# Ledger of designs, part 50: VH-VL binders against o60147

Target 1, 175 residues: o60147
Amino acid sequence: MLEKNKYLYIFRHIQTNQVLLSQGNVLKKTALFQLPYPLQKPVAPNGMRPAKLRKDHWVPLLKVEFPNESMFQSVFMQLLNYRKYRSVQPLTSDLLKLPIPVRRRKIMRQEVPNTIADLADILNKEKFPENSVRLQLSDKSDSEYADWPPSVQIDSEEIKLSRGFREKTTVDEAR

## First folded at step 17 (VH-VL)

Design vd1
Fold by ESMFold2, last read:
Structure vd1 (fold): chain C 175 residues (1-175), chain A 122 residues (1-122), chain B 107 residues (1-107)
Amino acid sequence: as target 1 above (175 residues)
Amino acid sequence: QVTLKESGPTLVKPTQTLTLTCTFSGFRLSKYGVGVAWIRQPPGKALEWLAHIYWDDDKRYYPALKNRLTITKDTSKNQVVLTMTNMDPVDTATYYCARLRYYDSSGYFDYWGQGTLVTVSS
Amino acid sequence: EIVLTQSPDFQSVTPKEKVTITCRASQSIGYYIHWYQQKPDQYPKLLIKYASRSFSGVPSRFSGSGSGTDFTLTINSLEAEDAATYYCQQYDSLPLTFGQGTKVEIK
């Protein structure tokens, strides 16, 4: 393989369900800058940026292998833009009527499904060659959050947690 | 791949109860982010949402019809059933079932059945 | 209940010309609005979700814009197959509501 990174790794926070995008199976501290600054949404608890990266609090959600680095870069940028667009919208009127604890819980539960739906929406529009994009999930049932185009081949093997924490395994997973 | 189909009587007399079944394939109603809704359209008129049921059995009804509507699901059969009591000629419409996709605390109807015309007359 | 008012109710347009359909909400609904196309004797089909995001398989000539209370569906260059009635739909709050529809036909 002569082409550099063509892999997308997505992590979620075990408590807040916040999502981080990464080029590697191990998160860098700078990945936290993807999360909004603390002042952005006072009623949206999963929008707060943690003070530091606790790697034991972030688990693999999914991994995508693209045909090449150019396609990876395009999808990566679009995912960030989709999240930004969603994050600047007001909450629905119905959501604002809920008691704050209930509202927070609903908001926390939807970031993972929303991100997976965003990925599928991008892939459905990008017109990638059939079976050219390999998707691997930590929980295969998460594929049900969206409809996938013919370009996506969902791996039958789930990502194992121990694989995501070893540096040697991380190098192999970057493939 | 995703399909929905409405079934039930096409002619109903006033005061009778209408029971419509939506049978769907290509998705499961047991996982987060999916619901099934009933929407009707009187001839030549706009679309009107009646009810929907989500994966977690959360059920919502159009307020003015709440006392006449019941929506239920059978996840194992991929079916959603709408019951509407005390039918009246003004309820004559094409009845659609549609998949409701939940995203960002809201939802939209991405796949629809072909619809079934229900005529209410004596 | 949120009322969606579409304009115009009807328009007859020469092929290849631009079609603009507006939807005005009775209160602010953020971006929680979606657009559907219903061709004669057919069921509705999703075109645009969340104000501006095209659904898969929708021709690029269709686009959506707006936020708050004022929303627009645009057909950049009308084709014969676009003759249909178009509806907007909101889900900012229940009950879910649709606009009254805009019928577009080829002149």
Scores: ipSAE 0.795, ipTM 0.892, lowest interface PAE 0.7, mean pLDDT 87
Fold by OpenDDE, fold request of step 18:
Structure vd1 (fold): chain C 175 residues (1-175), chain A 122 residues (1-122), chain B 107 residues (1-107)
Amino acid sequence: as target 1 above (175 residues)
Amino acid sequence: QVTLKESGPTLVKPTQTLTLTCTFSGFRLSKYGVGVAWIRQPPGKALEWLAHIYWDDDKRYYPALKNRLTITKDTSKNQVVLTMTNMDPVDTATYYCARLRYYDSSGYFDYWGQGTLVTVSS
Amino acid sequence: EIVLTQSPDFQSVTPKEKVTITCRASQSIGYYIHWYQQKPDQYPKLLIKYASRSFSGVPSRFSGSGSGTDFTLTINSLEAEDAATYYCQQYDSLPLTFGQGTKVEIK
């Protein structure tokens, strides 16, 4: 039986650079639960999750296509775990030495690169078949945030999704 | 593939200035999250971080050696240069350059050059 | 500066045996510690990053654990090719520092 391709979308908040993982191209409000509580290591300047999902505030960062559900689920869960683990770690002493505004800016800037690096790290560990995973980025240069294994094929074209949602098509529903 | 290679004199006289060049490939030192570091190792001893430079030209030095060290990058040539003044026999060591990956306000050295042994002697 | 103290300094181990190397930090450093392997007359190679994340290409027999001040590198079943000096390194604060190293020899 030929399994259907699965898609992991990662969205970035246009202001805070917070990151949300999504199964499929429609960002669900439940995705907000991925964001850390204020007591955890800050991911955004205010360290808080938005009260409501404003889909128009989220833009796609990247899309990953997997050939089957198992691969998708594995990577998805590992990404969540990586983020969770990172979020419960203390800030580096070096970072803590910086004024709060500077610290916040640094934290804001690192979330996207960290997430991309996490993805690459996970994929490197999984040792999937060569070119079995397709990666499409909104900005191709973002691929440089990490080294990618042979299992990952980076698309030459950038992702065209404009926000954290897209109208479902018949093709999308069939997937 | 990522590669780094150290080049420079292997013999330096005391009080002279050491200039080492790290030539790298497989990455660009212009994108967020990438740096190049210099680390040395005296014969039979542990590793010692000297300096590193980030993609944005931000530089960090080992405090005790800061006044002797200068690190610069030329992204167009994929080179990082370390200058160390007033060399002393105690500075005899294998000098490595390594790629620094910046992650979560921290970093690690994922790829290293082969190293170059620099001997300081009269 | 943060001081990393490894233990032991040296150990001779029979192949297939388990090897445990510890690294203690002078202060809490979260998970901002990395492990490197340096074989004789070679350059150091990254093994583990951020306490427990194996670097690409690293055999599964290598693992890392710990948080705060106490960290451990484990070789589950020592191979002859694992003869090397192992170093922990922290990036919690500048200056970056390494442990003094643990030399592992094959008995």
Scores: ipSAE 0.897, ipTM 0.953, lowest interface PAE 0.5, mean pLDDT 93
Fold by ESMFold2, fold request of step 18:
Structure vd1 (fold): chain C 175 residues (1-175), chain A 122 residues (1-122), chain B 107 residues (1-107)
Amino acid sequence: as target 1 above (175 residues)
Amino acid sequence: QVTLKESGPTLVKPTQTLTLTCTFSGFRLSKYGVGVAWIRQPPGKALEWLAHIYWDDDKRYYPALKNRLTITKDTSKNQVVLTMTNMDPVDTATYYCARLRYYDSSGYFDYWGQGTLVTVSS
Amino acid sequence: EIVLTQSPDFQSVTPKEKVTITCRASQSIGYYIHWYQQKPDQYPKLLIKYASRSFSGVPSRFSGSGSGTDFTLTINSLEAEDAATYYCQQYDSLPLTFGQGTKVEIK
């Protein structure tokens, strides 16, 4: 049985390195709700939600193929929980001593590796069959942010799309 | 799999310099998000962090010992070296090297070596 | 320097009973606390990272909780192989510091 939602798609913002998780190969506008809501005085390290989804600002980071829906749903929900748990924590005391511009750059630098580490931590705890989960990255060196369990097979080919996970065709569904 | 192993002298005289080498396998110290630390444990006492070095050669030392400690890495040999000068009997401890995993501006030690007991006496 | 104070220093516990170990930080450290198990004459092993996340391969009887200044490691049903000294460690601020340890023995 071949059904959609057996793939996890992950995007990063080209400038801020913010990360969005997606059940589909194109980002929906509602994906922006994963990012912090702009509070009256949002802390800069928490990032701001863009006013609208600019699909040319979001590029593929990785995708994960699961053999069935239940494995996908388990990992997807855990990733969201890991991110939320991290996002509600105060910054470290050492980080708070830094000037805001320096602090912001340091935090931005981490979101991609943090997300990849979360994915690996979840997969290392799951009891998935050997080689049952296929991981494909836009930059294969990003696999080095974590240690991967035997259940993960890292695709030798990088994702080659410039925007999203779709190849360019006649109609842009991102409009 | 990830392994780390400490090597160096087990007996050192007071005032001498201790040099310990951590040889590791199963990971590269050149990749983002990893470092190697030295942690010691005096007999019957708690763990004490001494120093660590990250993939980008960023180095941190316990402040009270900063003048006595030097940490370096050789990524081609998968080694991290700790040098501690002016050893004193109070420095008698088991010395561990451990992998430091960097995450969310912080870190933890996920894999440890077996440790090497260094005795400082005349 | 952040001081981590563990309680109790020692406890002797009947097998299958619950063990609770606390770690109190001298200042708020968010969730930047980790727990280690050190069996006699062995190197420490990571149990819990970031207050509540189990390390891979750690038995489900181990759990962590807390935030800010007060943290707890729980073993919900003590096994014989759990006799060890347990340490908390913070990396909210350098220098990295460990608690003084809690020794758990089987009664």
Scores: ipSAE 0.776, ipTM 0.885, lowest interface PAE 0.8, mean pLDDT 87
Fold by OpenDDE, fold request of step 18:
Structure vd1 (fold): chain C 175 residues (1-175), chain A 122 residues (1-122), chain B 107 residues (1-107)
Amino acid sequence: as target 1 above (175 residues)
Amino acid sequence: QVTLKESGPTLVKPTQTLTLTCTFSGFRLSKYGVGVAWIRQPPGKALEWLAHIYWDDDKRYYPALKNRLTITKDTSKNQVVLTMTNMDPVDTATYYCARLRYYDSSGYFDYWGQGTLVTVSS
Amino acid sequence: EIVLTQSPDFQSVTPKEKVTITCRASQSIGYYIHWYQQKPDQYPKLLIKYASRSFSGVPSRFSGSGSGTDFTLTINSLEAEDAATYYCQQYDSLPLTFGQGTKVEIK
């Protein structure tokens, strides 16, 4: 039986630039557990995990299509690990020398680029078949945050957003 | 494909000013997370970071040489220029430009030019 | 500035043997260290970034490990083409600094 394509969605918080990974285009409340604890390296200015998932505050950053579950799971898990590992590292000495407001702004700004870079790094290591992975971005210019392997085909079309900041589907367009 | 290439004089007299140009392709020095750095290596010695410039024109210099160094970029030409004043024979080295990737408030040099040997001699 | 001290300065190794190069930082630098390979008369090439992440195209025989102050570059099975000088480099704090280098020669 031919396996169905699997989709990795990465969502970005519209205010804090925090990032959540999702299997499929529906963000689940359990995704909030991906965010580091307040005592760790902050991913938002307040360094806090939101108490509740407000879906209307999250927009798709990118979508990755995999031809099978194995490839999806491999990349998904590695991406989580990369983020976790990064989150437990100390801040650079130079960053610590900066005033707190400046530091927070820098940290907030780098979350999305870091995540995209992580994704590219993982895909470069996996050595998947050429054009076997399809990448679609909400902002095509975000692809420049990393160098991509031949296994990745970058879609020329950007993700279309619907109300609630989810990807527009054919059903949504018909409404 | 990312490429960088250094150009400039290969011979400089003492007290003169060295001007090196790094011409690059395959990336834009206007996108967040990208920089260009200059690193030198005296013959038979270790690598020494000199300066780098980021996409937002933020510049960093090696403190001991800060008063002698100036780094600038021309994004439209895909060029970064390094000037070093009051050259001395001790500054004889191969000078490299490299792409700096900014990641997690840090950075690494993922692509390098071939380098250009600059000899300071009377 | 942060001082990186590599060990050893030089080693001559037989092909297929394991090579270990260490880099010690004068202070804790987390995982903000990178490794470069420079073959004779060539420019340095990135091998490992952030202590343990292999750069694209780097053979699997190369690996990096460590955190804080002590880091290691390992070549699991040395190939003739691996004759080079290897450098660690930190970006925890400016100025950026390199180790003094470790020269690996083939016996």
Scores: ipSAE 0.897, ipTM 0.953, lowest interface PAE 0.5, mean pLDDT 93

Design vd1
Fold by ESMFold2, last read:
Structure vd1 (fold): chain C 175 residues (1-175), chain A 122 residues (1-122), chain B 107 residues (1-107)
Amino acid sequence: as target 1 above (175 residues)
Amino acid sequence: QVTLKESGPTLVKPTQTLTLTCTFSGFRLSKYGVGVAWIRQPPGKALEWLAHIYWDDDKRYYPALKNRLTITKDTSKNQVVLTMTNMDPVDTATYYCARLRYYDSSGYFDYWGQGTLVTVSS
Amino acid sequence: EIVLTQSPDFQSVTPKEKVTITCRASQSIGYYIHWYQQKPDQYPKLLIKYASRSFSGVPSRFSGSGSGTDFTLTINSLEAEDAATYYCQQYDSLPLTFGQGTKVEIK
């Protein structure tokens, strides 16, 4: 009963720019556990974990197709580890000098580029064959947050879906 | 391929103003996450950060030299310019420009120019 | 201003042996430290970022560790081409500062 998944799906929160990683093209409620804190704890920079998953607040950021499941699992685990490692670090001394609202805005704005940079850093260090990793973005300019290795082929087409990674349901005539 | 190259005078007299240009390619200074910095190294000595400028035109200077330094960018030409006034023989050093990669509210220098030796003497 | 103090200033090491370079910060800097290699008459090259993450293309014999105030760069098995001066650099707080450097040469 093994699922041979080789796709990584990444979602962005439309208001907070928080990021969720997914093995499937639809977010599961358990994805919220990737966020370090519940919404009831304001002390952490990105500690706003919603009480429930509101699918209308999460939009596609990017999708990655790997050559096989083993490579997907390795990259997925490393992305989670990169985020955990970053999240447990103290804020820089310079950030701590800023007023809290300014500090929070800076931290929120960088989560998307930080995640994309993490992905690129992982891919640059792994030995993948040339053009074996296909990357599709909702906004192609987001590829500029990092330098990509020769193993990555960036899709010329942006993700067109406004919610999730599945095409919108169409209503067929019932006959 | 990311490259940076320093250009400007190699000999400057005391009290003169030094103007150095960093010309780069392979990246744009208009996107989030990058800046260009100037770092110098006196012969046989350690590296010293002077200034940097980010994609959003935020500029930072080494405090003790702030009144002598000006950093500017021309995104259309892929250039960053450093001006340093009132040069002194102690400022003799190799001057590097380097790309500053911004990540997690901090940064590091991933690509450097070849450097240009600037000698300050009468 | 955060002062980074490297140790030792100089070491001469037999090929294939382990090299350890330390960098001590004058205050806690989290993981906001990076390591550079500068070979004679060359520009510096990034080795390690954020304490322990290798830059692309850096040989696996280079590794970094530490947190807070004490950091280490390790070369597991020294190669002749590793003869260089090594610098640590922090960006926890402006001004950006570098350590004084550690020169490593082949014995």
Scores: ipSAE 0.789, ipTM 0.891, lowest interface PAE 0.8, mean pLDDT 87
Fold by ESMFold2, look of step 17:
Structure vd1 (fold): chain C 175 residues (1-175), chain A 122 residues (1-122), chain B 107 residues (1-107)
Amino acid sequence: as target 1 above (175 residues)
Amino acid sequence: QVTLKESGPTLVKPTQTLTLTCTFSGFRLSKYGVGVAWIRQPPGKALEWLAHIYWDDDKRYYPALKNRLTITKDTSKNQVVLTMTNMDPVDTATYYCARLRYYDSSGYFDYWGQGTLVTVSS
Amino acid sequence: EIVLTQSPDFQSVTPKEKVTITCRASQSIGYYIHWYQQKPDQYPKLLIKYASRSFSGVPSRFSGSGSGTDFTLTINSLEAEDAATYYCQQYDSLPLTFGQGTKVEIK
């Protein structure tokens, strides 16, 4: 049989810090449906969901390799559910007291760390074998947004591309 | 592994100043997403939040106690210090430091120290 | 300041029975509520965050629900080790506040 997907790809918008989840290393236009239009949480002045996917505006944030497709699909669905749960909640009373521009900046800056925290929370609850989930980040310091279970091995190499993900890496010949 | 531990005097006299130090390991208080808080519990009573400090040095205090409290951090030593002036016997409590995890403009206390009982008596 | 009122203050429960603890906020706080367990002479431990999300390592018998002003913590089959005092805590607005606690004992 054909190999089934066991990779999660996460992209970040270069300006708004919005996050998109993907099953593939290239972002599909249908991913835009992940961006809700919540009436209670203000976002960028021009709206929450772009009319068109601008692939040059989305860069890799992280990639996760799971032991199998079933585990990938479970985690992927849970991440979408965490986002939905968060998106339907009212803003905090303290956040609503801030001037609108300040409020928007605080909300936008949280999407990346909130998503990384969601992923870690899900992985801490799952019963995966030690070192069976491989995590690769574009910026390794982003791993500090959360605590990772023993099942997660953080790759020593960062994602080297500013657009999309590589299936293979180039290896220089030793001198 | 994330750990926090309280240190400081266990007995103070009324009117004296209490200084408590929280020493932590397993995380850094210099990057987004964490803070350290002080929470006390009088014997047999409920928990009471006193103050917390975030990764960006943003500080918050319980309003009724704000003029008695000072919270500071030293990220190079992995320490957070609470100073509470003009101690009174009603301040007798177990004092905890706890990590505050920031998420969705809010937060919760995921790791706690063992606590230190501070008795205020002449 | 947001007041969290827990009910009941105390309950004595037979093992394997369902325990329900409520927390009522004096104003709407969305899902910004968290639950802690404190066993005698121990520090508090996080159970549930953001109303319904269990913390890592928490037994599946613990669950949380609610939104707005009314929240519940449920232990669907009480174990002897669950004898403790339970606290809710809000961070919808400062100051951070805790409920007064609910003490659960084994009957």
Scores: ipSAE 0.799, ipTM 0.894, lowest interface PAE 0.8, mean pLDDT 87
Fold by OpenDDE, last read:
Structure vd1 (fold): chain C 175 residues (1-175), chain A 122 residues (1-122), chain B 107 residues (1-107)
Amino acid sequence: as target 1 above (175 residues)
Amino acid sequence: QVTLKESGPTLVKPTQTLTLTCTFSGFRLSKYGVGVAWIRQPPGKALEWLAHIYWDDDKRYYPALKNRLTITKDTSKNQVVLTMTNMDPVDTATYYCARLRYYDSSGYFDYWGQGTLVTVSS
Amino acid sequence: EIVLTQSPDFQSVTPKEKVTITCRASQSIGYYIHWYQQKPDQYPKLLIKYASRSFSGVPSRFSGSGSGTDFTLTINSLEAEDAATYYCQQYDSLPLTFGQGTKVEIK
């Protein structure tokens, strides 16, 4: 059985490309709070946070296996901090020049690259033991969004998705 | 590993057109969030952004030089070409190409070529 | 265009001393500023991205801070190899612009 407490899952929204961080492969409703709230970023268009968590709208983007929960927690908290910090920053002047709020929102929702970059940045800073962190991506090309430290070994196999857009398990294969 | 290398003439006469090629490796210019920029530096002076091209072939130019600059890409060859018309001695500079990492509606230049000194002289 | 003004233009510093370089933007640019190091006769290298995030391979003695209009690059303990010109660069608005540079020399 997998120890969920040492696994970081990042989910991507199938429509908006927003991302959510998760400990383990089960998204909690509270994960939705990771998305910016209008009061936190007043210049952002409305609708950055869905009203409710629709699990069927989120697919695994990547999975990270840490040696232990402590390492997971460290990285997880830092990721959240990066996300929070970014969410309170103003939009670029160029982006603000776009006359259509919906267009601005669409651009702002492209969170996959910067999230992956955040992860790599944090891992580069942490200096974990070589090959101690296992990274698996749904799309291997997503690894190109960042430079990875020696502590990270990228799995050649991509995450396989089952119905409901979660990682495929042996049970799923038996059905 | 990411590498970029500038190539082209190192001596150009006034009024001539400069054509520089940036050949890169270690990344794909078709990848979302990737671009290639040209930045120059006159001897003993600061850096000056000239132009960059994005993965989707969108292009940006320094306004004051826009009418003189053309940037193009060939993703199959991993090359970006900059042309600059009507060169003048004031355009003498080291020309760099650099990878643009673009996300969060902003970007930075994380990898640079070694640069090529272009002298404009009669 | 956004003007970035660095301070000072030049400073000579004793090894192991703290170095502080300031970059002031003509308008608020959030955290959309980056720092580059250029050693003599070399190409610029990225040090800090988005005001405070160190680039891969950058020594821990380098750090960045600030938001809005005022930004700082800090070298907490200057090494001889840190002799270079440092540039801030903004990507809040096109055209992209650099500061005029701060030359750091070793005493």
Scores: ipSAE 0.845, ipTM 0.922, lowest interface PAE 0.7, mean pLDDT 92
Fold by OpenDDE, look of step 17:
Structure vd1 (fold): chain C 175 residues (1-175), chain A 122 residues (1-122), chain B 107 residues (1-107)
Amino acid sequence: as target 1 above (175 residues)
Amino acid sequence: QVTLKESGPTLVKPTQTLTLTCTFSGFRLSKYGVGVAWIRQPPGKALEWLAHIYWDDDKRYYPALKNRLTITKDTSKNQVVLTMTNMDPVDTATYYCARLRYYDSSGYFDYWGQGTLVTVSS
Amino acid sequence: EIVLTQSPDFQSVTPKEKVTITCRASQSIGYYIHWYQQKPDQYPKLLIKYASRSFSGVPSRFSGSGSGTDFTLTINSLEAEDAATYYCQQYDSLPLTFGQGTKVEIK
């Protein structure tokens, strides 16, 4: 039996640049549990876990297509593990020397590139067949955050999802 | 494909200024998380970080050599230049330029040039 | 500056044997350490990043571990081509610093 393709969606928060993984193009409330920090106010720019999932606050970062469930699950779990590991490690001494607002801004800028780098690291390690994984980015330039193995083919077209986990419309383009 | 190549004089007299150029390809020094560093290695000795420049033109120098070092970039030419004043025989070393990847508020050097041996002698 | 001390400075090893290189930091640096391989008359090459993540193209026999102050680079089964000097490097704080190097020779 030919296995069905599986899709990994990665979203970023428009303010905090926090990253969420999703098995579908619609985020579930349970996705918020991926965030390492407890609920505190304010959410931004502190980068804490929000109380509610605001769909309009999340935009697609990338879409990864896998040829089967096994590959998807492997990469998905490893991504979660990488993030978890990072969250329990101490910050660099240089970062700790910075004032809190500056530190927070710096950390926020790192979430997206860190996630992309993690993905590339995992895919490099897995040694999947050539062109077996398809990567589509909302911004093609984001691919520059990492070196990609031969198993990954990057789509020439950018992802067309927009805020609210829907396809991009002409109205969205005008904004 | 990422490549870096060092160029400049291989012989410098004491008290003179060394100017090295790193020409690179395969990446842009304008994207977040990208930098170029200079590292030197005296013959038979360990590696020593000298300086690096980030995509946003932020610069860092080895403190003990800060007053002697200047690092600049020309993104349009894909070049990074290091100048080191008041050269001394002790500065004889192979000088490398390398790409710096900046992740998780840390950094590593993933691609290096072949290096250029600079000898300081009268 | 953070001082990285490697151990040993030198070791001669028979092929297929396990090689262990240690790097100790003068202070806790989390997992912000990287390992490089430099073969004779060559430029250094990245092996391991962030203590345990292998760089692209690095053989599986190479692995890294550790956190805080003590880190280890392991070659599970030494190959002849692995003769080189290995360096640890930290980016917990500036200035960036390297270990003094560990030279591995083949018996």
Scores: ipSAE 0.833, ipTM 0.915, lowest interface PAE 0.7, mean pLDDT 92

